# Ledger of designs, part 35: VH-VL binders against p39998r288to527

Target 1, 240 residues: p39998r288to527
Amino acid sequence: VQLLEMESITSEFFSINSAGLLENFAVNASFFLKQKLGGRARLRLQNSNPEPLVVILASDSNRSGAKALALGRHLCQTGHIRVITLFTCSQNELQDSMVKKQTDIYKKCGGKIVNSVSSLESAMETLNSPVEIVIDAMQGYDCTLSDLAGTSEVIESRIKSMISWCNKQRGSTKVWSLDIPNGFDAGSGMPDIFFSDRIEATGIICSGWPLIAINNLIANLPSLEDAVLIDIGIPQGAYS
Short names: E, the ipSAE of ESMFold2; O, the ipSAE of OpenDDE; V2, 0.75 times the mean of E and O plus 0.25 times the DockQ between their complexes.

## First folded at step 12 (VH-VL; framework fv_canakinumab)

Design r3 (at its last look DockQ between E and O 0.88; V2 from the best seeds 0.74)
Fold by OpenDDE, look of step 12:
Structure r3 (fold): chain C 240 residues (1-240), chain A 119 residues (1-119), chain B 107 residues (1-107)
Amino acid sequence: as target 1 above (240 residues)
Amino acid sequence: QVQLVESGGGVVQPGRSLRLSCAASGFTFSRYGMNWVRQAPGKGLEWVAYIWYDGSNKYYADSVKGRFTISRDNSKNTLYLQMNGLRAEDTAVYYCARDSFWGFAFDIWGQGTLVTVSS
Amino acid sequence: EIVLTQSPDFQSVTPKEKVTITCRASQSISEYLHWYQQKPDQSPKLLIKYASKSFSGVPSRFSGSGSGTDFTLTINSLEAEDAAAYYCHQSDSYPYTFGPGTKVDIK
């Protein structure tokens, strides 16, 4: 994948490691989303309304998971935004070291984790905060939904449940996918033919994503309204 | 339909007490800060009191501090203003007003209830 | 408290003319300035929030501008239905305060 190559070049030739890129992504993406949530005007201590709720759907088996948790951390660390994360696996089954690390920090910053869609719904009922943004980070650019689902029937069922829940969100809720919405191929932007369920994303947050893929995605995802390229510190030379 | 309806206004003598209510409908009441704003006859608008969405914080204008108490019952979708030690200068139409979704601006207003304090 | 002043106090305007109302704060209030319209025997209605953002359903002829201490409400082409009092409101700090209001009449 083009993004993987760019990251590799960035690391090998420019000595900018993945941790740096991850943090840059989290900072700049969080800034972007905070603006969508009302910016500094809304997100202040003097506000008498409840904080907005951001829900993150993440996998522990790809880079998007770590990125999402880092993003979640930056969103909730000030206390002005509530963040709940749901993984494609149980919390105790996280295996990726970076995801674990980011999850720990995320929790320390006030982020919450639920273990099921049912738990998420229960949590939502107890909160006065409306769900305004869903961050779709289950797939990312380095794997397919079929790859994730193929590992276990339980995981497949969870993913389907998560997608169903996400697509049921309406009104003021926007869905931002990291790199690629679930159910689409990150390289081509075409629908994944091996998995029928897809996230109805309204926006895409990407870093160095191919323009060709974006165009195909726009053609195949009518719900898509916006796409933003986040500067994560990849030098221009890495794009050539 | 989003709506606020004030009640409890009337004519009272100085020093007496009155309790205003504001019934909310058409929205999730517990997600919004609420305000009381009053307007004396032929005069401008005056902010009176502010209450957090969960009732955790309350703020008052100096002119009513120590005399008025703002409260809310989210289970009943109702905002209250307890007015004690009423004065002639408290004569006004009292509006309940909802904070906007992002806060700070008042996007929904009731029709108001008239409070007249006179001997 | 933050004191808001408005200018003019009163304005009589011919339909289709441009109307400009100013609001000045005694100290900087950033963008926490809002505009309301109140017609006779009616409740106030939100027009502009956060200095320049139009509230839902507000006609495009209404616009707001400014930041810090000086703010302006503009009616690009006055309609007969726009006869009303207009109030600015600051929510930067407690106590919240309103301007004294500007009355706009139609000639």
Scores: ipSAE 0.821, ipTM 0.909, lowest interface PAE 0.6, mean pLDDT 94
Fold by ESMFold2, look of step 12:
Structure r3 (fold): chain C 240 residues (1-240), chain A 119 residues (1-119), chain B 107 residues (1-107)
Amino acid sequence: as target 1 above (240 residues)
Amino acid sequence: QVQLVESGGGVVQPGRSLRLSCAASGFTFSRYGMNWVRQAPGKGLEWVAYIWYDGSNKYYADSVKGRFTISRDNSKNTLYLQMNGLRAEDTAVYYCARDSFWGFAFDIWGQGTLVTVSS
Amino acid sequence: EIVLTQSPDFQSVTPKEKVTITCRASQSISEYLHWYQQKPDQSPKLLIKYASKSFSGVPSRFSGSGSGTDFTLTINSLEAEDAAAYYCHQSDSYPYTFGPGTKVDIK
């Protein structure tokens, strides 16, 4: 909640709109993730190995889904990273205008969208690319997983299958949650008591400010290895 | 564990042909580019040929272009080098080598197979 | 084709002393240079990738540096088992090439 107010204050006071903050996030987060994938040593022409695969799990939300699709666009635009996105709802049911906009651009840049875990698994087999990063953007710092799941039984079942798929990934696969891992409360860092399934994140990408509840996240998420703060360009004068 | 095993080396007369094989095990062969590297007795290393993970691109050193053909069979986890028109200068130990996970560096090497071309 | 040269061709070194091997490229290859060790009658082994990144399991006494055209492999405190030939290898562009090698011996 405080981060949402900070973004709004930045937009009004410093003439930096929310789309500008989104783009800054996408650029800086993509650079960070590209380095995790090998940077220019790996992500270059004439690599004889298959391109790395990044999977995005996204919601129909400006604060998480739109960020994830903008990030996905930056990852795939060079042609050295394969990106597949699976939404918590069907693509035809997207309502958020920024998610729709970012999704259209993402597809034009070569990003792929599948509509089920089954389709995702089929695409992975066809590509024969290792999934090296999963980006969890199903919830953001402003909502809980139970808020997402409680809207329909179909969406709840879909979210559970996506979490199950994500937690079954092994080997070098790293799971990076945007802001707060799916299934955790952003204010406390405690598990969501109304929805038992949780992403076993290995890293957290924070937008702007570190999460206050990081100690509780560490205590309740033993898979967590790393957390990074991504500069989104909020001027220092906006901080309290 | 992860290993590469070359075979098919031997003594052949100039102008003849020989086919080398490299059997891969312990890793997903179809996810890695593969190389042949040779070393003449008492000499240094010479890169010979390279093939992409899916076989879509092949590259050769100038010294072997037009005579050698690299290929792979991902269903058999096997890399091949067809060597035609062999010359005395082709006498060497031939290694197969796997690209590293990020590519470009050769992180796994076989034990090599000796090819001797003598009149 | 990118030509790599190495110096020295040969050096004999007292144990515990520092060994420095240089590799020079005929044109810039950024950081796309790798170092290999080959002991007598053995296959080459990867030591350093991408100029300066140590390969898994390589002793900390080995390090690499450089970019562009000038690269260095350093063995900070030579051990007896480090007697070997050392090769640089560029992967900037095809055809890939190796340096001629540097033989390091104990004495």
Scores: ipSAE 0.569, ipTM 0.825, lowest interface PAE 1.8, mean pLDDT 85
ESMFold2 (binder alone), look of step 12: mean pLDDT 93; pTM 0.951

Design r4 (at its last look DockQ between E and O 0.75; V2 from the best seeds 0.80)
Fold by OpenDDE, look of step 12:
Structure r4 (fold): chain C 240 residues (1-240), chain A 119 residues (1-119), chain B 107 residues (1-107)
Amino acid sequence: as target 1 above (240 residues)
Amino acid sequence: QVQLVESGGGVVQPGRSLRLSCAASGFTFNRYGMNWVRQAPGKGLEWVAIIWYDGSNKYYADSVKGRFTISRDNSKNTLYLQMNGLRAEDTAVYYCARDSFWGFAFDIWGQGTLVTVSS
Amino acid sequence: EIVLTQSPDFQSVTPKEKVTITCRASQSISEYLHWYQQKPDQSPKLLIKYASKSFSGVPSRFSGSGSGTDFTLTINSLEAEDAAAYYCHQSDSYPYTFGPGTKVDIK
């Protein structure tokens, strides 16, 4: 995948490490989403309405998970946005060190974690905050949904439940996928033929994704309304 | 459809009390800050009070502070205004108004209820 | 409290003409200025929120501009149905306050 190569070049040739890129992504992506949520005009302490709710669907088996948690941290750290995260595995089963690290910081910043779709629904019922944004970070550019689901039937079932829940969200709720929506191939932008379920994303947050893949997504995902390229600090030379 | 309906208005003597109600329907009531705004006959609009979506905070205009109390029952989708020590200058049509989705602006208004304070 | 003033107090206008109403705040209120229309024997209706954002269902002939202390409501081409009172409202700080209103009549 071109993005992996770009990141490799960025690290090896330009000495810009992955941690730096991750933080840059989180900062700039959070700014973008905050604007979608009403910006500084809405997101202030004097607002008599409840904070908006952002739900993150994440996996610890790819880079997208860490990015999502970092993004979640930047969204909720001011207290103006409520964030709930649901993983494709139980919280106690997280294996990736970066995801664990970002999760710990995320929790310290006020982020919440639930362990099932049912728990998520219960949490939503107790909150006054409407779900306005779902961040789809179960799949990244470095893995497929089939790869994630293939590890366990339990995980597969969870993923399917998460996708089902996400697709049930309507109204003012927008779904933003990190790099690629679940159920699509990151390289081609074509539907994943090995997994039938797909997230109906309304937007894509990219960090250097090839334009050609985006065009195929547009053709195959009617719900897609927007795509944004986030500057994560990759030098121009890394794209050549 | 989204709707606010005020009630409880009437004619009262100075010094008396009156309680206004505002019934909300067509939306999730507990997700919105609510306001009272009044308008004296032939005059402009005057903000009276606001209450947070969960009732955690309240603010009042100086003209009614200490006399009026804003409250809400989210289980009943109802906003209230308890008015004590009524004065002639409190005579007005009282509107309940919902904060807009992003807050701060009032996007939904009731039809108002008339309060007349007269000896 | 923040005092809002409006100009003019009254305006009689021929249909299809441009109408401009100004609202000035005694101190900066950033973008927390909103415009309402009130027709006789009706409740106020939101027209413009946050200085320049049109509320849903509001005709395109209505627009708002300004920031800080000076704001403007513009009706690009006045229709007969636009005869009403117009109020600006600040929600920057408590207590919330309204302008005195501008009455627009049709000639």
Scores: ipSAE 0.899, ipTM 0.956, lowest interface PAE 0.4, mean pLDDT 94
Fold by ESMFold2, look of step 12:
Structure r4 (fold): chain C 240 residues (1-240), chain A 119 residues (1-119), chain B 107 residues (1-107)
Amino acid sequence: as target 1 above (240 residues)
Amino acid sequence: QVQLVESGGGVVQPGRSLRLSCAASGFTFNRYGMNWVRQAPGKGLEWVAIIWYDGSNKYYADSVKGRFTISRDNSKNTLYLQMNGLRAEDTAVYYCARDSFWGFAFDIWGQGTLVTVSS
Amino acid sequence: EIVLTQSPDFQSVTPKEKVTITCRASQSISEYLHWYQQKPDQSPKLLIKYASKSFSGVPSRFSGSGSGTDFTLTINSLEAEDAAAYYCHQSDSYPYTFGPGTKVDIK
């Protein structure tokens, strides 16, 4: 009877709008990251220090890219956090409707987009803000990249340069991957045998990620310091 | 070692000027707001002025507004306080203080430089 | 301008006893209140930031509490080295202000 009640709650939740789950993720993940950046103690007007800088590396996918841009919007919308996004493809080549929607809102909220690692580095120097957090949300495109017949050599090279740039930031910068770092298999959490480059994440932000996959990531990702499960409205028992 | 060192204090007649310097080392100076705080002999602390990390904003205590100017040279890692029209009540030890990483609190202080305004 | 008051002005305390220092603001400053320790002939040192957050390296016997207009600094078990002046400081709005100080001596 208790099993059926838990299944009924889970079924009702899973039937709700995916846009609602996206917004719940973005709100709760942004709150978590804001606390890592200092919360209300730091994030207010009249701070004489530069605003913290967050960089988002995103793909054109609803599962990762749309989450990342919604998260980015929540981070920058009050004007206390600078956010720059670099897509794995050109911004003009975005096709996913939710990614496009979240990107439009993100820009209206003050989010910035650059189209190359070089432009990213130039923007960082102009702002004089150190990158304190990198959000890795490239995994959705990486799944399609494993099909070598369907990949673009330009996009593959771009992804590799983004990974290289990200891994060079690992000093005081914290790298948070959404669900699974680029370069790891989404199902198993093991290194991707078809793509040699990988993000050296320091943290993982999860929504319902299988526990077995996280254990493999811990074993194969020595940079990993932290993993968090974001409440999107799923009952706690559904994660176990 | 993170350090702030003030200099330029001394004895001066009322109405004259002094320029204080604060040399910063061991941290990225241009990423922190900087403050001057003074303490008259035997008295408490009084905030004097702040300058933002990029020099874009400056704020002053009412007691010094119009007479003192805070400035910074980020290429030399140096904070300054130009003090004009000095008065006897400006006699104090002057500290430079760095905003904390999250801002607002003062986490690093210099040892202070004494300014004496006496006729 | 936000006026801060401190109480008591002076306190002489037996070692190992609890010390409580209060700071009151003339208007709400939320949690933008910081505490500093200053020993004779030394620069101030940050103890507590944002009302209740201990600064790195500060002994655990120091704690802060409060929000709005009423704040306290507590030294749970006074040590001889804690003899000093203690100042509160608000950073809610310019001009920043300090309290007048509380001097704590060891009996």
Scores: ipSAE 0.722, ipTM 0.898, lowest interface PAE 0.9, mean pLDDT 85
ESMFold2 (binder alone), look of step 12: mean pLDDT 94; pTM 0.959

Design r5 (at its last look DockQ between E and O 0.80; V2 from the best seeds 0.81)
Fold by ESMFold2, look of step 12:
Structure r5 (fold): chain C 240 residues (1-240), chain A 119 residues (1-119), chain B 107 residues (1-107)
Amino acid sequence: as target 1 above (240 residues)
Amino acid sequence: QVQLVESGGGVVQPGRSLRLSCAASGFTFSRYGMNWVRQAPGKGLEWVAIIWYDGSNKWYADSVKGRFTISRDNSKNTLYLQMNGLRAEDTAVYYCARDSFWGFAFDIWGQGTLVTVSS
Amino acid sequence: EIVLTQSPDFQSVTPKEKVTITCRASQSISEYLHWYQQKPDQSPKLLIKYASKSFSGVPSRFSGSGSGTDFTLTINSLEAEDAAAYYCHQSDSYPYTFGPGTKVDIK
C-alpha cells in the first residue's frame, strides 16, 4: 500500500461510450502527467530551457496503442511538451482502425513518429530534450508480449530493442506503463514465462479500474514506485 | 560539482569594450537557459540578459540594449557577454546564473567578476 | 517593465524571533516570484521559487507565500547565519526584475 499511490481524477463527462471512454482517459491521464512534468510553473511560454520530451512505445494490435496516441495528442497539444512515438511495427504496417485514426490526429497536433530505435536516438540528439517520461503501451489486458512477438520474427526483434532502449533510460527518467507493463502476464501479474525481456516500469497508469494483478506486479517489479487509477467516468459501484 | 566561473573583468575607460566569459561544468550546459546579473558596488541586483538553451532567443534589460550582446558556445560549455560602449554606470560585479530545471528561477550562480569603468 | 518594491529596507532582529519581508509587484505576476539570500561578499543563493516552493537544502525556518502582487518571505526563528540581504525576483515577463533588497541584521 505504501508503494502505491491510488488516485482517481474526477471529470465532468456528459455521456460515456467506447469513444468517450478513450477521450476521458486521454484528458485525465495527460493532466496527471503534466503535473509530474512541472505543471503551469514549468509548462508555459518563454521558458528558456528545452521542453520536456515524452517517448511513447505503442503497439498496433490492442486498445492500449490507441489510448497511448490519444494521450500523446493531448500532451503535445499544449505546445510545451515534445512527444515522439515508436510503434512495435512500422507505421506503414498499422492495421487497427482506431490506432490509425488516433495517429492521424496525433500528427496534426504536432506529435512525431519514428520507425526505429536508431531514428529515435537521432531525434533525441536533434531536440536536445531530456527524456523525462517513457509511456509503455506495447501490451494491454487483452494481449501478451509473446502474442505480439509470435506473429513475426521482425516484430519480436524490434520489441526486444525497444525494451533494451527503454531500460537504459533509468535514473531520472520515469517509465509509465498503461495497465500492464510490457513483459508481464496481464492475468497473473507474473513475469511472462515464454518471453524473458520486460519493461522495468517505475509507474503504472490504470484505466478505470484497479489492475487485478497489481499485488503480483509489486512483488515482481522492484522498479515500481507508483500506481495511478485514472477515472474514465465508470461508477465504482459497477466494479465487481 | 556543478559550477559557474566568470572571467574577463577589469578596469576599462568609458566608451571601450570588454568581453566576459562564464565557464560551466558538472551539468549539461546545452539544456539550460543562462543569465547575466550585475550588482553595482553597495547596490542591489540588476538582471542584464538571458539566452535560451539553444541560443534561439535573447532578451536584454533596457539599460544595456544595443550595447551588450549575450552569446553561448554549447560545444565549449561557455556563456559570453560582449560589452560595448561601456559607461560609468556599468561598473558592477557581473554574475552568470543558470535557470533551474523547471526554468525561471536562478539556482546556480558564479562568484562574479568585477568590471570597473573609470577614467 | 514590472517594478518590485520591498519592505522594510532594513531590519534588526533579536535571534529566534520572526522576520517578515514583503515584496509588491506593480502588476500581477501570478506565482512567478523567487527569493534569494546574499551574505556579505558572496553571490546570491536561491531560497524560494515560484512564491512558496523551498529550494533543496534550504532550512525549514524559511517559507514563502503570496500570489498576484503581494508576496512574503518569512524566517520563523532567526539564526545568526541568516544575517544577509534578501531579494525578490520576478520571472513572469521580460525584462526580469529584482526588488531593491532587504538587509537583515542580528541583534
Scores: ipSAE 0.737, ipTM 0.905, lowest interface PAE 0.8, mean pLDDT 85
Fold by OpenDDE, look of step 12:
Structure r5 (fold): chain C 240 residues (1-240), chain A 119 residues (1-119), chain B 107 residues (1-107)
Amino acid sequence: as target 1 above (240 residues)
Amino acid sequence: QVQLVESGGGVVQPGRSLRLSCAASGFTFSRYGMNWVRQAPGKGLEWVAIIWYDGSNKWYADSVKGRFTISRDNSKNTLYLQMNGLRAEDTAVYYCARDSFWGFAFDIWGQGTLVTVSS
Amino acid sequence: EIVLTQSPDFQSVTPKEKVTITCRASQSISEYLHWYQQKPDQSPKLLIKYASKSFSGVPSRFSGSGSGTDFTLTINSLEAEDAAAYYCHQSDSYPYTFGPGTKVDIK
């Protein structure tokens, strides 16, 4: 995948490490989403309405998962946005060191974690905040949904439940996928033939994704309305 | 459809009390800050009070502070305005108004209820 | 409190003409300025929110501009149904306040 190569070049040739890129992504992506949520005009303490709710669907991955948690942290740290995260595995089963680290910081910043779709639904019923954005970060550009699901039937079932829940969200709720919507191949932008369920994303947040893949997504995902490229600090030379 | 309906208005003597109600329907009431706005006959609009979506915070105009109390019952989808020590200058049509989705602007208004304070 | 003034107080206009109403705040209110229309014996209706954002269902002939202390509501081509009072409203700080209103009549 071109993005992996770009990151490798960025690290090895330009001495810009993954932690820096992760933080840059989180900052700039959070700014983008905050604008979608009403910006500084809405997101202030004097607002008499409840804060908006952002739900993150994440996997135990040092790329997609870590990026999602970092993004979640930047969204909720001011208290103007409520954030709930649901993982493809139980919180106690997280293995990736970066995901664990980002999860700890995320929680310290006021982020919440639930352990099931049912728990998520229960939480939503108790909150006055409407779900306005779902961040789809289960997959990413470095793995497939089949890869994630293939590790356990329990995980597969959870993923299917998460996708089902996400696709049930309608109205003012927008779904933003990190790099690639679940159920699509990150390299080609084509549907994953090994997994039938797919996220009906309305937007894609990219960090250096090839344009050709985006075109295929547009052709195969009618719900897709927008795509944004986030500057994460990759030098121009890394793209050549 | 989204709707606000005021009630409780009438004719009262100075110094008396009156309680207004605003019934909300067609939307999740607990997700919106709510306001009272009044309009004296032939005059402009005057903001009276606001209450947070969960009732955690309230603000009043100086002209009614200490006399009026705004409250809400989210289980009943109802906004209230308790008016004590009524004065002639309180005579007005009283509107309940919902904060817009992003807040701060009033996007839904009731038809208003008339309060007349007269000896 | 923040005082809002409007100009003009009254305007009689021929249909299809452009109408401009100004609202000035005694101090900066950023973008927290909103415009309402009120027709006789009706409740106010939101037209413009946050200085320049049109509310849903509002005809395109209505537009708002400005920031800080000076704001403008424009009706590009006045229709007969636009005869009404127009109020600006600030929600920058408490207490919230309204302008005195501008009455627009049709000639």
Scores: ipSAE 0.903, ipTM 0.956, lowest interface PAE 0.4, mean pLDDT 95
ESMFold2 (binder alone), look of step 12: mean pLDDT 93; pTM 0.958

